# VHH binders against Low molecular weight phosphotyrosine protein phosphatase 2 (primo-2): the designs that were tried, part 9

Target 1, 164 residues: Low molecular weight phosphotyrosine protein phosphatase 2 (primo-2), of Drosophila melanogaster (Fruit fly) (p82891)
Amino acid sequence: MGKRSQKSSVLMVCVGNLCRSPIAEAVMRDLVARAGLQGEWHVESAGIEDWHSGHQPDERALNVLARHNIEYNGKARVLAPEDFLEFDYIFAMDLSNLAALRRMAPKGTTAKLLILGNFGLKPDERIIEDPYYDIGEASFEEIYRQCSIACRNFLKQARLKQIM

## First folded at step 4 (VHH)

Design d2 (from b01 with S54K S57Y L59Y; framework vhh_brivekimig_d4)
Fold by ESMFold2-Fast, scan of step 4:
Structure d2 (fold): chain B 164 residues (1-164), chain A 121 residues (1-121)
Amino acid sequence: as target 1 above (164 residues)
Amino acid sequence: EVQLVESGGGVVQPGGSLRLSCAASGFTFSSYAMSWVRQAPGKGPEWVSSISGKGGYTYYADSVKGRFTISRDNSKNTLYLQMNSLRPEDTALYYCAKDRYEYSSGWFDYSSQGTLVTVSS
């Protein structure tokens, strides 16, 4: 099988781009780098709402990444109409995110709109819940676990299947 | 076990019509978006059309818009592609594809056999 060095692109999306989607972005980038695929994959994140553009992720998100030896220095940004045309995959964390993506998708959308947790997580664990109003760090560790499993399984499946 | 069986292909002259069918089994048909994908000789696969699980939404590639109509009969677990005003460039092996979600995500499981459509004079 011949495979071209075409760069596939992934956008991780949650409500504010402060907690879940930055963790998912950082985890996916780390997996891509460890596999030597940084020339084949581009990974970014964005928020559905323009609440936190320009801000660093939640400190607890940065802390969980640091505990797993992942440095992240991205800034929050809002989802743009161009993202639906430029990215191959746009991942929602929960069903509300997915519904919002489907409503926002402009005419001519080429991106695949997917739930991240559908890749390798058990049925009752597929929704990556919003930890923003939670106390402490336990929920962030769980989100890191969910993202790690899902991103790893997505990357494996994406390399096995070609989708136009 | 998911099974998709395409039929309805054949040889037609330019301007002709064909209706492709895909019989699906092994999953809850109405819960998944379905698509048609084609592969012309010597070319890579090209997405043609998609329909949501309940049939409320349809999508078409610009190359076939206005000429092809996708539909489904959930009571018969069957997907259809009505192809009108066929052109030589529509010549391809046509595959029925099951999406992994109720709305088209572009993440497909294809049938391996396909049905051949040849448009020639």
Scores: ipSAE 0.000, ipTM 0.128, lowest interface PAE 15.8, mean pLDDT 82

Design d3 (from b01 with G53W S57K; framework vhh_brivekimig_d4)
Fold by ESMFold2-Fast, scan of step 4:
Structure d3 (fold): chain B 164 residues (1-164), chain A 121 residues (1-121)
Amino acid sequence: as target 1 above (164 residues)
Amino acid sequence: EVQLVESGGGVVQPGGSLRLSCAASGFTFSSYAMSWVRQAPGKGPEWVSSISWSGGKTLYADSVKGRFTISRDNSKNTLYLQMNSLRPEDTALYYCAKDRYEYSSGWFDYSSQGTLVTVSS
């Protein structure tokens, strides 16, 4: 038990761990690798609800990642109480995700519970919306864009010790 | 409309102290993180310090850590920067900045006016 002392750790969270949080995980992991920081950062994703544990992400999520030369082999998993003690940062995609994280956080939680889109997105564009019931792939391309901007800006601020 | 008015700058000898103030209006001050940013002549802007909406969390640039203290009074809508052990390198225009969120995000608006701090002969 306890925090991962050797690396800074990030957990990306959405409702089902099928669309938004796998894209955010894959994008951040790619940015970390390109910067040569894989020895400094650990990135995972999880869902608030146990609806899809063990399933592969939505095909549209895998397709948008592939178009940007990112492969993803993760499977959905549910958020565990231990995550609040083991991760330094837990990112919600939207306000309902954040509210759920705050309700679930046990006593002794040391993780920072944050909105991913607060890092570099405009105030009216900061919420990364659930695309699950959308038709087509346009929503997934927008999520990729939002995650790319936010993850890049988060890493910059973290390196400068500007995260509260 | 958001208004930020800085004051407290002046000329001081090396090793001296100054206290900067920022009077905020036009928004719910207690709901947002606030920061201090400085710009030395001929240089780009440099972030100095940030404080969360409640005052419960603070951050400092390594260059000022241990010498500067950021604080806020939400009842007076005022942000402060206590500057001790001032050095010539601290000479700059100091700007008060409103963050767009409850915690420092690095996305903020600040006044172009600023308050001048000169540490010299």
Scores: ipSAE 0.007, ipTM 0.361, lowest interface PAE 8.8, mean pLDDT 86

Design d4 (from b01 with S31D G56K S57R; framework vhh_brivekimig_d4)
Fold by ESMFold2-Fast, scan of step 4:
Structure d4 (fold): chain B 164 residues (1-164), chain A 121 residues (1-121)
Amino acid sequence: as target 1 above (164 residues)
Amino acid sequence: EVQLVESGGGVVQPGGSLRLSCAASGFTFSDYAMSWVRQAPGKGPEWVSSISGSGKRTLYADSVKGRFTISRDNSKNTLYLQMNSLRPEDTALYYCAKDRYEYSSGWFDYSSQGTLVTVSS
């Protein structure tokens, strides 16, 4: 029963681990720290593709986090088969990410595969868009907004044991 | 109560086309992303396509990309799937679904019999 001697674990996933999933990781880690829950939650991020493994996040992602007083030092990594056994929750940003997670999930997968935006965003706003080819920083502010709402609502539901 | 009624299925030859419709009631249609899911006899459910509540964004499974087009008419509370270049492997019961919680575990709100698509060879 339960993982009392271990933290509950979350993995944030997008295609390249450069924009959306690093923002989601940083936002959730910040919320966890502010709530005094760092003893209960472990948060990481990863990419479906290994195109950018070892690289820093997109500068615009780092800039939006800095504007909201969040420091982030993570590096991109690729999703591994072991992640499906080691994490309790794996969050996709969009339906394409989720479909890829479902294809990759090995037999014996224990992780819940979820859309991050399902937690507190309006149904037609729940997909967190890939901003990589967008011009400027407005899309990164929107991603920060979506991640802040969704992460806050997920943590609230998890603490109340309302997640199926 | 959420109610989804699919129609437009039938028997078609390979290379043919069909247009599926889904009439939705019991919820504010434009507030929800909608999906098409199919299940071939003896197989598990397979996600086919999704469309945002506004209709501005669409996603497709690799198996149907370039052949199928999802669309919606929020004024009529109706979801559509235009299926072109049909293949025998497209044979399945097709369901429309209102997203609920998560996609990965089959968490869709649907309570209908679906519409049967048979691609004869």
Scores: ipSAE 0.000, ipTM 0.139, lowest interface PAE 16.4, mean pLDDT 81

Design d5 (from b01 with S31R S57Y L59R; framework vhh_brivekimig_d4)
Fold by ESMFold2-Fast, scan of step 4:
Structure d5 (fold): chain B 164 residues (1-164), chain A 121 residues (1-121)
Amino acid sequence: as target 1 above (164 residues)
Amino acid sequence: EVQLVESGGGVVQPGGSLRLSCAASGFTFSRYAMSWVRQAPGKGPEWVSSISGSGGYTRYADSVKGRFTISRDNSKNTLYLQMNSLRPEDTALYYCAKDRYEYSSGWFDYSSQGTLVTVSS
């Protein structure tokens, strides 16, 4: 038998998998691809609630990604018990998401449950707020900015501690 | 002792289909992600596809997307690769691979024997 390089896995989580977590997934995948790290990182997203499984993300989320030259074709899915055993990192966008992840985590959970915005954002900007009921697209640009900063800083920190 | 035994390889014409199987033993199969890796003559190993322990998610190399389907039967400790629309460039030894850890790490062990797939006209 032979062996291959370790690949780390990330799951981005918000309430419905329509706005924040698809943006975070797409941003991290783009950063990984631009750095030539697609052999080292696997990225997905999911929602805590089963409201929109199978649906495309909010149009405003797709629009902000397109403005930054990122195409995204993922579909919403609900968080599954196996995710806690299969992913290395599960990122919550806000404190409510994190509390839900902690409640749902089964015995034997191996995933690290983290706030995405703790990686490089200022303390008063670390929560990536739900934009669903906001008017227009300004809040989606802010989410893109927060995700870009946090994903870059997480990847930098994680790679300093990984065996490649 | 972990054992992975591949089968199902053979000779097919372009556009044909084959189904590869991997019989696993020596570990709790349903708790580990599984992968297929191939090595073409004179080339390095290439990752083909992976499936989670539950079968809940799958991923594929761009070269095989839409043509290959990975699946597993946890009741039989067996991994499968359904290969459709085969091309000459799919010619390779195909290896069944087990993730080293119970979580999906992307670090995996595979059999040294493999099963040979030859696509020729």
Scores: ipSAE 0.000, ipTM 0.104, lowest interface PAE 19.3, mean pLDDT 82

Design d6 (from b01 with A33G S50A S52T S57N L59Y; framework vhh_brivekimig_d4)
Fold by ESMFold2-Fast, scan of step 4:
Structure d6 (fold): chain B 164 residues (1-164), chain A 121 residues (1-121)
Amino acid sequence: as target 1 above (164 residues)
Amino acid sequence: EVQLVESGGGVVQPGGSLRLSCAASGFTFSSYGMSWVRQAPGKGPEWVSAITGSGGNTYYADSVKGRFTISRDNSKNTLYLQMNSLRPEDTALYYCAKDRYEYSSGWFDYSSQGTLVTVSS
């Protein structure tokens, strides 16, 4: 058993830890800090692929966060086997991410593997799409919107112990 | 089974050019973004370039922007990397990777054995 923190812990996951999962991490961390809950919640992000480890997030991701007064200084890291034992919640952005998490999860995994967008987004809008190949910044504003709604609703449901 | 086979590596002098190819099979090639990733001796992997499934959009690491050109031929299931103005620091094993969605196994990328590029006088 690898769990060390008394805090509830969240890991945001996308393919490369460059766009979606850093935005989700930064948004949730900001919501936690503004609510004075940093003593109760630990938030990180990671990528399924180890091709961008140590790299800064996509500049468009940093730009959308900055427009919403959120500074982010995290670096990409790869998802590790220990994460499945140490985190309470591991959030996928899309169904492909979730399928990968399910395949990677070792026997004895204690983390709940969930879709972030299931928390407060409409069922037909719950997938947070990969913006990496998009041109411009509109898709990054949408990701920020989706992450803001989902993270707020997740924190509310967790407080009410409604997450199964 | 996803298979990626790189070719085109070799030894070239600084300022020279090489064209890498990656033959892909086992998936709907045009539906997936593709990337080139390199690993220099004793270092971790470094993302180099990416191209969308349609070929409509391309992306480059700052270290190669203006010198390298990624392209694809969806009718041949082949990815290319045209490397111009090569520098000693471009020396690395170059991997073709199926970028992003629908990983079919584990947490490792679909990369082949790679093709070695050596830039040396």
Scores: ipSAE 0.000, ipTM 0.153, lowest interface PAE 13.9, mean pLDDT 81

Design d7 (from b01 with S31H S50A G53T S57H L59K; framework vhh_brivekimig_d4)
Fold by ESMFold2-Fast, scan of step 4:
Structure d7 (fold): chain B 164 residues (1-164), chain A 121 residues (1-121)
Amino acid sequence: as target 1 above (164 residues)
Amino acid sequence: EVQLVESGGGVVQPGGSLRLSCAASGFTFSHYAMSWVRQAPGKGPEWVSAISTSGGHTKYADSVKGRFTISRDNSKNTLYLQMNSLRPEDTALYYCAKDRYEYSSGWFDYSSQGTLVTVSS
């Protein structure tokens, strides 16, 4: 019960924790490390559905991260009720993810439920689309780009205490 | 032996409806996410829709969103695609596809005979 860490905590969420949310987690952790802020921020990811628990991310997600010199060895996990009480921020990738988070949030939820792409992306680019059924890897590069912009802008706003 | 048998295709007028079925056998159907994929004449394959293991989550290609509904009946090992407001560009061979991994939405291989849907006068 209560906060897991004295650090500010972020949970990245997509449907299966295989594509978008692992990329977002890895990107944010890399930005935090490069800024020397790993003592202040804790970052994880999870899936709304439990079909991927224990699996490695989609190979295409690992490939795009590797092309940008980011190693990722996390395993998929399902979103748990305690996450809504332990994390400060829970980021959805798209509007369907956000709607699901709002439905699942238990009474007493303390986490802020937000769209990741609201932080610095253009209005028509704010939704980080599910690439899972896309052919090839081009959409994974776009997700990496969107996550990089959004995570950087979120960290800037959070540091300036501008998150509302 | 994994078997996927599609049915329900046919010839229909623009604006009409069809319901496709996929009978699955040889694996624990309720443990796998399922998809529909189509291939129009002279074009490459296009993913159409997907459904989670329980049926609690569905996804659709923008080209069919609002017109098609994917569903499953785990007690009957059957996947469905309800197609409404059909257009000539929906003409294609439709394939039922099983995800590769249990409790996963990993890559899928569609390798069945498919069912032909033709939307014309």
Scores: ipSAE 0.000, ipTM 0.203, lowest interface PAE 13.9, mean pLDDT 83

Design d9 (from b01 with A33S S50G G53S S54R G56T S57Y L59Y; framework vhh_brivekimig_d4)
Fold by ESMFold2-Fast, scan of step 4:
Structure d9 (fold): chain B 164 residues (1-164), chain A 121 residues (1-121)
Amino acid sequence: as target 1 above (164 residues)
Amino acid sequence: EVQLVESGGGVVQPGGSLRLSCAASGFTFSSYSMSWVRQAPGKGPEWVSGISSRGTYTYYADSVKGRFTISRDNSKNTLYLQMNSLRPEDTALYYCAKDRYEYSSGWFDYSSQGTLVTVSS
């Protein structure tokens, strides 16, 4: 689990741990499992805000995962100071998440704080936005698409030892 | 303009029940997760309960789980909170809250009005 684990560890972060970061966690876990790499990677998600700890993700997030045959049983949790010392990679979905992570990072932080969408998405598509611009399921399908591309490309770069 | 109007508060004895209502207008109610937030005298705001846009998922603070039930009627643009087994510590001004985004973010816009619930013998 922690930094001294034999596994590389990833924490996906958004504001409430109800939408974007659970999708990113589920997608990456699925990719890891399909590649037979579950002995090499540990994946979790967390929220910057504490209002939803213990809750299931938003129904639209669970629906998009189900449409892609991904089952998710995780519950929301808040980001803890220990996470900055125990995870190798902490992924923000957008620039506001990244700014918050940088402000919260305690002295001794060893985790790399990164934007998930920097891995394989086009520069103008690298931010995984809050799905507020759409009133339907289309925005969640787009988040799933962005997470799938980014997680696949991150795993490829990590296997090639190209993450800096 | 977003409008949230709470009602249903009152004075009740310990062990009693109340049902709060929130009439929403000025936005597409069925597209937003809704919550109840309360503020007790001399304390900061406390999130109480939340419900997803379609009503499929409901969430509760540990302090109210098993006693309160959140629900919504999207055809009437109304949010409800059924409060059972009320305790003195439930005494607070209760606010209807709209999630700021069309996803469950945990950031809320809420009414300045509120409805007062007083639990006393």
Scores: ipSAE 0.000, ipTM 0.142, lowest interface PAE 14.9, mean pLDDT 82

Design f1 (framework vhh_brivekimig_d4)
Fold by ESMFold2-Fast, scan of step 4:
Structure f1 (fold): chain B 164 residues (1-164), chain A 122 residues (1-122)
Amino acid sequence: as target 1 above (164 residues)
Amino acid sequence: EVQLVESGGGVVQPGGSLRLSCAASGFTFSSYAMSWVRQAPGKGPEWVSSISGSGGRTLYADSVKGRFTISRDNSKNTLYLQMNSLRPEDTALYYCAKDRYEYSSPGWFDYSSQGTLVTVSS
């Protein structure tokens, strides 16, 4: 493995890397590209569980992204111990994801483990809920809305050196 | 070809119990999460419960939590729903659904055919 990129790096994490974390990755990549910052930011996603490694995201996730003119061709992967040493920021979608990240983090972890929705969402709507077993697409539109607000506010705060 | 065949529905009195079964074929059953979905007369589909491929994780709709139990027998390629303390509101066609790594809309209809009717009446 070569030395780490000079870019600031973000890993979006949910349970299976099929719904929430692919949407968050795609949204942040789109925001970075639109701002001309793709030379400064590296964005990936991963799942806590390996149930879906190698598979495409949930069709509903791809559909909501397509409605907003965002293409996504990433494949699910499982979170690896080296991710905690290689990424600057690892974002959990909910408190259960965050607890799992804290439990999995090896000695020497350098990544900041954070809740994505803490960036610009109201306290009562900061948790990005798991839509995996929901019927229809309404919950996926809500996830897109939450990710869009949170990713925009995170990038603004990071630019202003306000991330603790 | 993926096939799912539901059975076990019937007519029961309020407070009664039923056990639904779903026989699966055409795929590696233990590799996929499975779900039960129901559709009451004149209503849209409602997700009821899901179980992981290994059986180690289960999820329930708030309306059935504490009354229904989802389980699976991977050696028999069969999914079950044990329904206790049945209420008139539980009256519906119950469908077995195979989770996909890609979902259609409505994805659960891709792999469930006829359903099994549950009627809770006095």
Scores: ipSAE 0.000, ipTM 0.170, lowest interface PAE 13.5, mean pLDDT 82

Design f10 (framework vhh_brivekimig_d4)
Fold by ESMFold2-Fast, scan of step 4:
Structure f10 (fold): chain B 164 residues (1-164), chain A 120 residues (1-120)
Amino acid sequence: as target 1 above (164 residues)
Amino acid sequence: EVQLVESGGGVVQPGGSLRLSCAASGFTFSSYAMSWVRQAPGKGPEWVSSISGSGGKTLYADSVKGRFTISRDNSKNTLYLQMNSLRPEDTALYYCAKDRWELLPYFDYSSQGTLVTVSS
């Protein structure tokens, strides 16, 4: 049960809502705030699997955001059937996420189900890979880079009415 | 009120098998991921495996892939770990944990764990 919003709404989705989708949410919120568009855009994130309810993101995700001067206080939640009716855009990070979204989408779905990386990334760099089993910080910096480019290009295309 | 009780440990020879159980109470079991964590004498905790609330997704540490199988029975509020091809390095106290321990390591010291010894 969410409140009806007059804002354009975006939901960032990955498997567990602990790494990729929180980074994408935080990056897009930061871009929206810096552009003075927080009155026009609502951004959330969710996980496909019910791994953790109420938990904070992976420390490596919080650390990469902090290195780029972004604070994030969101908590993990599971994707709900209502999200497919309430959000305008639901972004998958990879093809497995997109396939799961398509399988879960109920009849009457109004949300556009999209790959985030299709917005401004090179064709061979469009998939935002799951960093969970990676070692070190390089994979999280790459996710931040991919999210920054994709979110910026999505906002530009949306404002120019190239998506709608 | 939240309680986790591990059982099924014992002494086994290399190459043997054991099945661990964790009886959960005091929370909506099916709404939470569950994990198995082990602690060998003199070492810190090591994550072993996790399973989603629905049981649809499982994860394993590289050291146990292909040998251990995590499962759950939500109708009985019970988590399982089937351990095959046991090795001396699997010797440890085994604990179950609520949620994905490998992401948010929280350990209840009041949980007694179940001892697995692989010897000779």
Scores: ipSAE 0.000, ipTM 0.126, lowest interface PAE 18.2, mean pLDDT 83

Design f2 (framework vhh_brivekimig_d4)
Fold by ESMFold2-Fast, scan of step 4:
Structure f2 (fold): chain B 164 residues (1-164), chain A 123 residues (1-123)
Amino acid sequence: as target 1 above (164 residues)
Amino acid sequence: EVQLVESGGGVVQPGGSLRLSCAASGFTFSSYAMSWVRQAPGKGPEWVSSISGSGGKTYYADSVKGRFTISRDNSKNTLYLQMNSLRPEDTALYYCAKDRYEYRSGTYYFDYSSQGTLVTVSS
């Protein structure tokens, strides 16, 4: 109970919780573990749209994580009203995700609603795009690269208290 | 409410060129990948080309690579398809499509305009 309030908490959000937000969750958890910060950070992911509970991430998302030696066993879930009170940061992948988060946020919202790619990506490259119709798995490597840069820069800014 | 209005179709001779436009409204245009899909008379729909929300990535069906160029102007909420070296086999209704995830099946679908724009390549 009390231990939960000691951790900074992050929720990664995309439309379906199948491609981008599971990769972002896995990447941030890996960075946190490598830095020895697993006692300070809690990371989850969720979808804007209500999908079937328990969906596995897209196979290509799991494959890109495996190529980078990251194991991921998360299951899709839908964004809930209590998430806006329980998480410190809720990250959107693109502008439509952010607009949806702003519409869904209840009056008592305490979470900061942010674009993940604003942390360290170039202004013209900050949108983490839906890779579903992309050719094979190459776009999933790009999503991994974008998430790695953004998560690393977010953690650096958070440790330096530059986000506040 | 999503609205897509295609224009630029017409009749052209083999080897000719046409530029299609799609005016989009009712959604945040820059946040969605956009596609061109065509349907020839008596055939099923064929995906032609897609462009990422930022315009940074473009994809083409093998049948049109090197001849067609997809582009977008996010400041004008407009999608384009430049078609060069047109062939009789390119004759079809061309649809502008916004990519959508359908939660019932867990599959992406394209939001088609109901009208399309007709391209006829004939001698």
Scores: ipSAE 0.000, ipTM 0.156, lowest interface PAE 12.5, mean pLDDT 81

Design f3 (framework vhh_brivekimig_d4)
Fold by ESMFold2-Fast, scan of step 4:
Structure f3 (fold): chain B 164 residues (1-164), chain A 123 residues (1-123)
Amino acid sequence: as target 1 above (164 residues)
Amino acid sequence: EVQLVESGGGVVQPGGSLRLSCAASGFTFSSYAMSWVRQAPGKGPEWVSSISGSGGRTLYADSVKGRFTISRDNSKNTLYLQMNSLRPEDTALYYCAKDYYTYKSGLPYFDYSSQGTLVTVSS
């Protein structure tokens, strides 16, 4: 319980913690490590629903990360009430995820509930869509692209203290 | 030994109703989301609906939303699909799938014990 005062903390959230939020977590952790900021940032991911708790991410998500030289060993977990007190930023991938986060947030929530794609993506591209029912891997490459742009822009704005 | 056995298909006129069942065995049923997937003649597989392991959350394809209801009875290890206001476009072989509908190597993942159940909507 309680805030992690010395590191800024980020939780990436989608419905099942299988596709979008693991990619966003892995991408942000990679950007943080390459910038030498691993002492300043803590990054995790979680799902709104309990459908896949304990499972590895979708193989297509692992494959897109591997193509970009990112190794990921996380397991799916469900969002917990404590997350709203322990994380500084909780990122939704789409408007449905954000609405669910707002409904679940307990009174006294200190986390900022945000859309990840609002950071640097064009207005018609700011929703990171659920690829789970898509055939093949093309949509996963697009999610990697969206997460890379958004995570990079979020980190720039956070360093400049421009996040409101 | 994962096994899924679908039943409840048949021939029905437009506007009619059918209830599909899927009897599951060989795994902890309540720990897995379940899905219904259909394949119409000459078309690829189409996801229809999913339900979480607890039954607390359901999802529907736009083509069936408001007409179909997915449900489960974890005490009986059984998944259901209540199909109302059936249309000729709903004609397909219906499959029950373990877990949230996933693709493996670009193909829909089925536990191959499933034979499917045929639904024909005709006048």
Scores: ipSAE 0.000, ipTM 0.195, lowest interface PAE 12.8, mean pLDDT 82

Design f4 (framework vhh_brivekimig_d4)
Fold by ESMFold2-Fast, scan of step 4:
Structure f4 (fold): chain B 164 residues (1-164), chain A 122 residues (1-122)
Amino acid sequence: as target 1 above (164 residues)
Amino acid sequence: EVQLVESGGGVVQPGGSLRLSCAASGFTFSSYAMSWVRQAPGKGPEWVSSISGSGGRTYYADSVKGRFTISRDNSKNTLYLQMNSLRPEDTALYYCAKDRYDILTGYYFDYSSQGTLVTVSS
C-alpha cells in the first residue's frame, strides 16, 4: 500500500514472544477494536530470540486473556531486521529488551524503540517483568493490568497528535 | 541453588537414536516449563524443544519436529529427550535449560555448564 493509506504500526517485543508481548498485542488489538480504530492501527508481537518460533503462547497468558474475554490465536515469531523499517513503534517490556533492540537496530532504522510501561505507569511500576518462572497466575493478571493501562495511555497520546 | 545434570549423549551413526536425561534439583520441578537447547561447534545456542510444567504442552523446532520427543517425569524431577532418525547436523552439546533474558549479563540459559555431547558420525 501507498504511504497515505498506511496504518500506524506497533510491534510488541519480549524475549521469547510467549508471555508478555502476546498479552500486550492482544490487549492493544482489543482496545483498538472496541474504539473502532482497526482501519488506523496494525498490531503484532515478536521475540528477541527465536527460541519459541511457531509456539502457542504460555497457557497462563492465554488463560488471563480468556478471563478478560480476549481470544488470541497468534504464534510466536522472531524479530526480523525489516521490522525496524516497517513498524512505527517497537515496544520493549523491560530494560533488557530495550538494550537488545538498540543493539539489533540496523542503520536506517525508522521505528521508535520505547518502553511500553512509560505510558501511564508509575516509575516503580514501569517495567513489565518476565513471569516465565513465576508460580501460578497472579503475575499474569498484573501483566494484563500493566498492559491495559499502558496501551490505553499510548493510544490516547498518539490520537491527540493525529488530531492536533 | 538450581542444579541441572545432563546425561545420555554419545556417538551414533546417521539414522540412529539416543535418549537424553536431565536430573533437576533445587527448585519445584513441576511448577516450571523445561527446555532442551543445543550448541553445535562454532555456532550459537539453538532452542530444540520445550515442555510445560504439567507435561500437557510440547513444542519443537522445525528442524527436529517428527524426529524428537520431549517428556518429563515430575515424580523423579527428570526431563527427557528421545532423539530418533539422527542426522550429522544434530551433532552438538545438548543442555537442559530454561531460557531467559538477564538484565546483568544479557541473554543466557539457566543450565548446567557441562551439557551432554551428541556426535552423529557421517
Scores: ipSAE 0.000, ipTM 0.160, lowest interface PAE 13.7, mean pLDDT 81

